# Designs tried in a protein design chat: VH-VL binders against Protein AF-9 homolog (yaf9). Part 7

Target 1, 217 residues: Protein AF-9 homolog (yaf9), of Schizosaccharomyces pombe (q10319)
Amino acid sequence: MAPNTRVSKCQISRPILVGNDAKPLTKEEKEKAPTDHTHTWRIFVEGVDGEDISKWVRKVVFKLHDTYNNPTRTIESPPFEVIETGWGEFDIMVRIFFAPEAHEKALTFYHHLKLHPYGPRMEEMKASGGLVESVQYEEIVFNEPFEYTYKLLSQNPIGDGHGLAVESEPDHPFSQQLEQDEADKLDFAIQEVKKTIEMYKQQVQSLQGQKSSTPVE

## First folded at step 3 (VH-VL; framework fv_retifanlimab)

Design h17 (from p23 with heavy chain Y101W T102V)
Fold by ESMFold2-Fast, scan of step 3:
Structure h17 (fold): chain C 217 residues (1-217), chain A 123 residues (1-123), chain B 111 residues (1-111)
Amino acid sequence: as target 1 above (217 residues)
Amino acid sequence: QVQLVQSGAEVKKPGASVKVSCKASGYTFTSYYMNWVRQAPGQGLEWIGVINPSGGSTWLDQKFKDRVTITVDKSTSTAYMELSSLRSEDTAVYYCARSGWVQKSGPDYFDYWGQGTLVTVSS
Amino acid sequence: EIVLTQSPATLSLSPGERATLSCRASQSVDYSGYSYMNWFQQKPGQPPKLLIHDASNRATGVPSRFSGSGSGTDFTLTISSLEPEDFAVYFCQQYSNWPYTFGGGTKVEIK
């Protein structure tokens, strides 16, 4: 790896889609699937506008419900997806690993698998014969990326310039909002008072216990 | 200031259930994962599971999946761990611990911990 | 799951001495130049406190006498010169794979 230097004060981002689609099994598909399965579904990680994310994503690990054989699915080449059949909705862990040259840590997302028509598009999904789509738009942010990532992403911007490098600020812990900060301080004070009262009661009971005698058995 | 404050000690009989709470303050509750870890007296640490407070999604260690439920109440910034069908082997201090930024690149290390809740299971 | 083995179980040392604690993983915890290994300090009656993250980075406020090293499957926590407050139990922890796992701990006690 030729460039191994971080680009200081730089932030570059990339959008991805994390989601699933699903449809009821056809008569032919039901013959091949377990008797209790009702749908075929696909979980995926893909780029926006057809971007080939395999240039910077090395693998995606999908952790399915434990009822599936080999519930941990590691996909090391595009398309980054898993196709299965099932009957239930559950949460899928999606962990994205970047090219080793990027020297970036993996990102973990949780996606709730949707099999049934839902939400504002429910009537549209029903009209399509039960075709369901549930997609999350996520922004992956690289803070002070290595030159490898910076050059790769900045040379291939997406859409209206999304993914271009911008000057970053030092990481700061989340600041409390005034209203919440005051409420939290009051809650903490109340809990400390309750603990003090509890300690006092315990001490009184302990002292009383010292003077009591238990029956000889 | 980040704080995780847990509920008080519990004494339960075998077969009962226990629900431990962890109230978070000093940060945006839905922006970090919340883990549960236990420690039997004189023993090491054992990871139970994690919840994404934003969506409520959970991932549990296989040995706990049939007995543990992790939930959150976003209105009070509180996470809960409920353990059912208690056995004497479940006697431990139960900790909540914050990790990782939801939807952001970064380490999943446990940076803040609650004070612990002792759960004693005895007949 | 990844099993972490810490050795020794107990170190009996005097203030001013060097402590060297080992943690070995059943499989590599490295990816993309990062070692997904952390170290925690725990004193009686207290929750664990993060000391080292990602094998070698000291957490905020941790004294320079604490250092972490290693990669792959073999990791070491070193305390260059023990202070009275350093006598505690130390745990390694991996976050490379789910479920997260901890080592059994090394107790550093006064001789």
Scores: ipSAE 0.027, ipTM 0.559, lowest interface PAE 8.1, mean pLDDT 81

Design h20 (from p23 with heavy chain G100E T102V)
Fold by ESMFold2-Fast, scan of step 3:
Structure h20 (fold): chain C 217 residues (1-217), chain A 123 residues (1-123), chain B 111 residues (1-111)
Amino acid sequence: as target 1 above (217 residues)
Amino acid sequence: QVQLVQSGAEVKKPGASVKVSCKASGYTFTSYYMNWVRQAPGQGLEWIGVINPSGGSTWLDQKFKDRVTITVDKSTSTAYMELSSLRSEDTAVYYCARSEYVQKSGPDYFDYWGQGTLVTVSS
Amino acid sequence: EIVLTQSPATLSLSPGERATLSCRASQSVDYSGYSYMNWFQQKPGQPPKLLIHDASNRATGVPSRFSGSGSGTDFTLTISSLEPEDFAVYFCQQYSNWPYTFGGGTKVEIK
């Protein structure tokens, strides 16, 4: 085997989105779902700025509520997501596994599934017919990564084409480029969430138009 | 510092229900998951389930899902495990055990345990 | 679920002797160089106590005579020189897959 050693005094990071979206079941979906289910929802792990995270994420394990058949869902290829129907909000354990060559321990996140309008955008979600998004911006930090990870991430920049490799020591001069990269990535994440909500709004408006053409029972 | 104190021994008849409590102290109750594990006399350990005290969400081993309910009372930092439709095979010492659930990985192992509650099911 | 098989069921030894306890998993508990296997010690009338985590790392306060080794499906707990306080039951436990599972235990008893 070729030598693969840790890169000393090095820190490299990648942002990811961990979250869910959800909407009330359509008439077609309702006919195929269990009688008590009210919503369709998706839990996901996605890259920011369209990054293909499968280059450094090998698999994602989602542990759903025990009322689901096969509540442990192992996703070994993108997209790293699970789509289901349900009626209740609950915590989903999200465990991210890296390529074995990275020699990194798995990361565990807990995401509270949101089905109902909430928070600062509650009125907007209500206006869209109950379409919701709950997305966490997470920064994955690799401290003294193995050469495999360092090379892979530093040679595949994200955002505006900039890498996020930095010295591991916290006492260092301000980096305007690093700050701008972080700001751009966060803004991109926010725009992606807004786009998804807008797409759902358009879908709901289309469906509401179809419903208005049928007689009221 | 960290302490988990469970309720006292119970004797129940077949078909009854039992509710065991576990009072936590010495840490932020909502920052850790609470697990329930049982041990029949002279036997090995069997994991029952876990609860997130913050949201109340539970995950159970499928064999217990129809008979076990795990709940919490955040105001008293107490977790509860209720087991219904008791059988003689349910005679065991029931333990509560804490595990880490904080965002970003650490070992998810049982670091602190209650003293155990003996539940005896006999006719 | 992952089934853990411990052997032997009982080890009868004298103080000062070496104890070697085995745990075999029905499928690999390894990923990316890490083994998701823990060991617990239990004395009569007491709850289990974490002894080794992630196959080979001693928990805080655990004496150096305890060591864990192994990977994949085969794991070993070794006590280099038994002290009187070490006569107890030892359980392995995996957290690689859901649900979490324990081995049947190995009792280390005085001869």
Scores: ipSAE 0.243, ipTM 0.652, lowest interface PAE 5.4, mean pLDDT 82

Design h27 (from p23 with heavy chain T102V Y109W)
Fold by ESMFold2-Fast, scan of step 3:
Structure h27 (fold): chain C 217 residues (1-217), chain A 123 residues (1-123), chain B 111 residues (1-111)
Amino acid sequence: as target 1 above (217 residues)
Amino acid sequence: QVQLVQSGAEVKKPGASVKVSCKASGYTFTSYYMNWVRQAPGQGLEWIGVINPSGGSTWLDQKFKDRVTITVDKSTSTAYMELSSLRSEDTAVYYCARSGYVQKSGPDWFDYWGQGTLVTVSS
Amino acid sequence: EIVLTQSPATLSLSPGERATLSCRASQSVDYSGYSYMNWFQQKPGQPPKLLIHDASNRATGVPSRFSGSGSGTDFTLTISSLEPEDFAVYFCQQYSNWPYTFGGGTKVEIK
């Protein structure tokens, strides 16, 4: 086990993707699914650019809508995903547990399941026969990480400079986790959203490249 | 000042339904999850479920999923819990309780609670 | 579901005395050096009030005489010197797994 020591004045980040894919059921799939189900969908937690997140993520727990049998799904090995069928859009609770040696609290995310074409890419989704992709880019920030996490992530940097250690900033959202009811100021929250959108665009382009390259081999 | 104000006491017959309200003030209603917890007289606390006020998504304890509906009215910053097919063992004080921040990852703690609504089920 | 067992059910003590309350979980509520266990205080006619979160961290405004300890399956809430306002019922609660569960409570009463 790692020493019970945090690296002071240090911040290291790692991006992840939390999202879902969905498509309408085929005639054959409809015959095997519950009568009212219209789509098949997948919820997932993935690294960016092919990163193997299982090195620092131990398990992911997905809490589905209570209409599903056994709605709490624990995934302890990659791929960290759940595939199901359904008819309604709802929020999925996603809890990420880190390797125990990291000595970090689990993080809970909420992802709104998208089944129907939407947003700026709506026409593309319609043209694909209803294939929907809804991916949120999250940047996990380890403030004053234990030496285990610092060493692990520093030895496995991401090409775009993500995951590189930087000095901690006062009033950064992740630095304010100790204050339970403190909300981010509007201006700061807006900047964080803009950053997330930009990163999302880059990741969507990366994922589209990965999908198109597989069939041509 | 954060406040959660619940509706008044109810007396119902077995088989009836009850709908309890919880009006929030002093914070952005859609930014925090709202939980429902009950307590039978002289007994412990029992978690019923939670709702995301922004989207309306709910998660319930399995024992309540067929009888409980949790909803919100964003225009009045009010959450509702409706319990159907009432039984005598449903006699309890029902509480609403706020938890985690919807836009931030983290653990969930019940930091603010309503005053409670006594629901009595008797013939 | 994780079952929480609190003991004793009732403590009869006088002001100034030390109170020690136990909470035992049916399975570990620990992960990665954190214990997902909270403590609440409830007075007659009032809702529960958060006292301790994550086993040992005092909530805002909670007096220093309250302390929490323990890990894994065994947790303790200690009140070093009881004040008149501390006579209440205390509940432990885990948020390690869904559904969230509470203990049966320990009543600290004046004797």
Scores: ipSAE 0.336, ipTM 0.685, lowest interface PAE 4.5, mean pLDDT 82

Design h31 (from p23 with heavy chain T102V S105A)
Fold by ESMFold2-Fast, scan of step 3:
Structure h31 (fold): chain C 217 residues (1-217), chain A 123 residues (1-123), chain B 111 residues (1-111)
Amino acid sequence: as target 1 above (217 residues)
Amino acid sequence: QVQLVQSGAEVKKPGASVKVSCKASGYTFTSYYMNWVRQAPGQGLEWIGVINPSGGSTWLDQKFKDRVTITVDKSTSTAYMELSSLRSEDTAVYYCARSGYVQKAGPDYFDYWGQGTLVTVSS
Amino acid sequence: EIVLTQSPATLSLSPGERATLSCRASQSVDYSGYSYMNWFQQKPGQPPKLLIHDASNRATGVPSRFSGSGSGTDFTLTISSLEPEDFAVYFCQQYSNWPYTFGGGTKVEIK
């Protein structure tokens, strides 16, 4: 018998957050950016509930708009993110490569970069001086995962059903139980987005304070 | 059934521009990426770029960045590729080709192709 | 960019014979045990048609006589027993890195 074989009739899932944050350029940032740029923005791939995804994600490739110099950005260590400046909204291709031990094929996502206040939280974004957050909840499904992936994700379950193995059906790739948990997953995702926004606001404030500081050592 | 129908052959002079169309049917046009690939006579295939029909965002090979514009008209389910400043080496058959789902993770293979449009650049 | 080199440029065979086509990449197209290499068939006056995806998986409707193998930088397309309709040009294509690139093609012609 070979070690690290696939776990037959098994399906396990893991949520991730794919998204961006953005804010208008400060006076100092405008002086150093191209004259037509209006915002600084960050695109990222992060774990839900503070999960360290680098244990099963090893590389993320971001393909930016072709007007950017070197538009293909390969990030091989966390944090899996790219920070840039710009003026327009566009789609960013996000390709996630898994740990070699997982023997899982890469997944490609697309995220629409948001720079301007929008949606149900538009007024909140305007009140923050134009600080924008656009985060999408993606569920990564591993069908008949290798033993490495199964053990890793099973030891660290996230929410109801995420990281818990279920028996897959040949005619139906997802169990009814996973489908029935959809409402709970949506609520969980909404709460995680709220936490993520608060974390970014704090990080932005921290970075702004740091940039304004003149430490003497 | 999926079908991609391209515009007819074009003959252009050096320095001119050409705009090739690709009309899609048999599927939801905005749900799949549309690629453009060319093939010079007796040569291999060369990927030009791709468009997300939903938002209109494009990703081009650097070789074509300054001369190619890819656009879509969602109302007619038609993709366009415009190539400017034509040179003799641009003589080729130009293909549109559909690839993976736009809205979620999936494979990125060229599964359906248009019949091709011959563009001849001659003085 | 990743350069794909196909060999031979031309393969002259008779119906019923086995065809073996090679594709070499300038750098690995593998990640996490998967090879991001596809194969296409093109007949005169027609667009390319997907035959094999991810090195070894046959596309829907493709006959079992077509098979793909290989990993890393070296890939092979095999046609176990050539049928008259198999005399065509075959291209390999990688989608590991942007820009996507194709090989120069191998023409399988009748002897």
Scores: ipSAE 0.079, ipTM 0.611, lowest interface PAE 6.2, mean pLDDT 82

Design h32 (from p23 with heavy chain T102V S105L)
Fold by ESMFold2-Fast, scan of step 3:
Structure h32 (fold): chain C 217 residues (1-217), chain A 123 residues (1-123), chain B 111 residues (1-111)
Amino acid sequence: as target 1 above (217 residues)
Amino acid sequence: QVQLVQSGAEVKKPGASVKVSCKASGYTFTSYYMNWVRQAPGQGLEWIGVINPSGGSTWLDQKFKDRVTITVDKSTSTAYMELSSLRSEDTAVYYCARSGYVQKLGPDYFDYWGQGTLVTVSS
Amino acid sequence: EIVLTQSPATLSLSPGERATLSCRASQSVDYSGYSYMNWFQQKPGQPPKLLIHDASNRATGVPSRFSGSGSGTDFTLTISSLEPEDFAVYFCQQYSNWPYTFGGGTKVEIK
């Protein structure tokens, strides 16, 4: 009888979204923030299509720029996010830790905080009053996972085949078929990022609408 | 193939500033973090800081925060480390070293290093 | 910060002999059964070169005579049979916590 063991020649993956949104501070918010701060922003890690990633993610550590008080922010329960104010764009280290039972190494990702309208959607962001979204689709790959991780992820597949176990063949040379599979995954990832951006934009607009309302007692 | 080529040796007096360059080739300069590490004679390696060449964001070890500035010139794929208010204790070989991919999950190893720049601080 | 202490400072050995180098961390560099410890080799006048990553995984192109072991706070780099080109200084490095830190080095020199 062996304890938890690795599943040989197996590869299983999970998509996640890593990104930030941001908006200029209102006059009221500026009164409560440091005088040099111009924006409020949120950095986050979350699942695609409403997946509860806390089932396999233990915690997320966000390391902010060293000018912030307590720049290392450890989030041990969902939502895995940090909300702050600031004036400058900088890189945030994002380290994702898995359940100890998984015996999986933590993954480090760097996200460049976006506060100002940019890219192909620049005109749209300006039209929204400066609401910015910068979201990336990332795929976490578990190579020869322990049975704990294999069972957990394979019993909870995400649509479009994510979470399926695949035999690992690293000895084979690069092929056109592998390149096509990667292109298909990239197209899916782009579509998911667009959906997620729209979802967050809707949430931020909803919050902005509620916040800008003048309540009557 | 990846190469990091640093500027030549410098001799400086206490109180002066020094600026070391690191020219990258063989990869997309803005896709990987660039670190600076120093090694005093007979001592171990000491991490100074890192820059994201894409946005210019920097993180520095607190002991260097007030004296070090790390910058990049994307047009020449060159990173710079400037150290001010030099002391004799700053005499060291200064290395640039590439690490993790800026837009992807992954390990953060120092996989490629420059040849080093000797900075001597003496009166 | 995590302090790394390497011992011995110097090992004097002959070609063909086994070298055992130690690195001790002031606190654990482990998480989920993984150790965030790397080893580098440095020859005179050259920059450091990555040998071992994550305590026990040999970097691409590194000969099989090099192996790493250990967990928590105690780590070992072993060279099973020294070749002439292996006489160098070896450094351990942790990336479990910011700032990244290095050990003081162990010099392996010819007897």
Scores: ipSAE 0.005, ipTM 0.478, lowest interface PAE 11.9, mean pLDDT 80

Design h33 (from p23 with heavy chain T102V S105F)
Fold by ESMFold2-Fast, scan of step 3:
Structure h33 (fold): chain C 217 residues (1-217), chain A 123 residues (1-123), chain B 111 residues (1-111)
Amino acid sequence: as target 1 above (217 residues)
Amino acid sequence: QVQLVQSGAEVKKPGASVKVSCKASGYTFTSYYMNWVRQAPGQGLEWIGVINPSGGSTWLDQKFKDRVTITVDKSTSTAYMELSSLRSEDTAVYYCARSGYVQKFGPDYFDYWGQGTLVTVSS
Amino acid sequence: EIVLTQSPATLSLSPGERATLSCRASQSVDYSGYSYMNWFQQKPGQPPKLLIHDASNRATGVPSRFSGSGSGTDFTLTISSLEPEDFAVYFCQQYSNWPYTFGGGTKVEIK
């Protein structure tokens, strides 16, 4: 690329969440889904701390299991997500394309789709009526970003100063500082997942409360 | 040094199935995607599909999805491609080829290839 | 699917001559200033070998006489001065869209 449009000796990063949520199909949803499907699920690419990533992400391509019709799903506007039904857990390939102004090569991730309660959060997922969240924290690093990206990200830090530009020194990494920065950013990602779980719990609670409080006729 | 070693040549009748192996060495097997590509004698290359060796998930060219199964055995660092319902048009050299990191680079570009396995389908 | 058309089918040249190989895509393989196009060399009885990735970057160990150029739909592989070991078939390959596709190949043979 043209060197006069890049910010030399600069590194700036942004965390994103790549993940899925899922829940068992309702009776009504089962009538519209293939007979063997048990869950509805959503695969997504989202910002941390409420960031609108559409300013620097232009499209996301999700490559689903080959049994799905049109398994390559291209999402060119937010929200960057795909909602489907299924019965099995499998890997979804996720390819992130940046805004043309960023002049950055696409990144490819894979995400293992989770439908069933699992891991350290298993009890919370069960308590939420089988709502499952499986989220990967990914740090997107822009080395010598174009001025468009540099200006956008450096003027809008995430949370408590996350996303601030750092001078790039690949020959002399500060491992302890980088480990601490990653831990802090991961904590933010974990908080976002916890907020999502709590929101689902509130939604379920609200629906249960409304149903149980039906006025006596 | 990275090395991919494939199984030997096969001769099959129409309607049979064939299973080709690709044994990897010199790198962490589960960290890179493994692809399968075929080439009919004297013709061009055709991508069949890819597997993530870590989880075993596969993504195939739609024309092969009903006949091809790609699997891995992590304990032996070996990938397999099984093609069923063979036709004479399936006569080709079948290659395994490594691509990018499973976490970040997807099936990007093919940096190491196996030596190829000739599969001949004839009545 | 993206169709890649290579031309000419055969180049008959002598050692020391310049080879220019063309690959044309049915639609653009570019995004954000990057061209998702690779080039491979194949000798008889051998698997393909990566020469160029992302249109213009030489793979490790590839001699400097090989260069790639182009963007969008029109790509070129150039061998500045043919050596005896360069007589082979060359394939372009795109990874912009699934499925990944290859060109039909250009055979570079001795005149």
Scores: ipSAE 0.506, ipTM 0.762, lowest interface PAE 2.4, mean pLDDT 83

Design h6 (from p23 with heavy chain T102V S105T)
Fold by ESMFold2-Fast, scan of step 3:
Structure h6 (fold): chain C 217 residues (1-217), chain A 123 residues (1-123), chain B 111 residues (1-111)
Amino acid sequence: as target 1 above (217 residues)
Amino acid sequence: QVQLVQSGAEVKKPGASVKVSCKASGYTFTSYYMNWVRQAPGQGLEWIGVINPSGGSTWLDQKFKDRVTITVDKSTSTAYMELSSLRSEDTAVYYCARSGYVQKTGPDYFDYWGQGTLVTVSS
Amino acid sequence: EIVLTQSPATLSLSPGERATLSCRASQSVDYSGYSYMNWFQQKPGQPPKLLIHDASNRATGVPSRFSGSGSGTDFTLTISSLEPEDFAVYFCQQYSNWPYTFGGGTKVEIK
């Protein structure tokens, strides 16, 4: 169907972040939200280190809980996110569609929406005023991509070998690689959560000092 | 070899609940989605919902969300579908069916099916 | 919800003949050159069996006499030469959108 062809014996990958952040509603937000809602939250698909994924992602479809009006949200331009208010945690289906020129099938992920402090970072989340981050590090692998995808992604490689084109090899030691990928995935997710919490803490501190501060020295 | 083995037939009264099991073997249970599909006698197939066995997260067709609970027991590699407030219209063969990978890309097509469990709802 | 309409409801043929089964979707199930349409075979007393995935790809172990074609809203399952074991009900199924939906089925029966 496509005028371009697949690049034989080639594999190229891209890391992405699929996740949510959340915080308790402010007084102003409560006035505009349904009376039973307690939090504002954001579900997102983002590139690592600020990569503009819209170059290879055409749209992201988020399937929210059925209690929401129009629970299927199609986002066709960046940022690929949905911002809502709510009171409960639930599962969100996330389907990522690539540029049509890529001739690649859509990928489906799930994400459990987190609204309350949890896990190893729970004390940090409490210290931030209840700001919660729950982020999954996912690696999208294109095996024998069409020339369109290969050229696009190889023009902008991202560090540490993730996202760089690699020759497909017979007898690839996949079990070793999978274990390593799991470890790298967890380490990266921990680092991203720490960065996000720190950014939110700085934002909260900035807002709290806003009425009185402009130190300039 | 992948196998999905379901529990035996059930006969229930209207208003009762039924819980059907699906025991998986031959693959890593927590790595694939598990779906539930039903078929009324002589009729077509109707998708009920899916569970991620790793975390227990479920997604249901809107029409079933208030009556269906899907759960897993990872220690026995078994998925369960419980349907409450049974009506005569719920008389059907209920199937479990495996689909793609839980976190990474995978086909969403149903590649392996259980043998089916007939649930009869009659007064 | 995407509605799938299969035709004919019943197809009466003899062994050795070609069977052509149609499935039409209420909206396109295509994206990026892929058609999110599958076909299943169901024999009496058995669960459905995957025959074709993504419109045209045979599932593992499915005989070469089965083929799928089509795109967008119009899809066809073809059995080039019916064997006695092929008399069954065939269902199309889309996974382009949630909820996943099935067609009403086409029964292929002996003439």
Scores: ipSAE 0.012, ipTM 0.558, lowest interface PAE 8.6, mean pLDDT 81

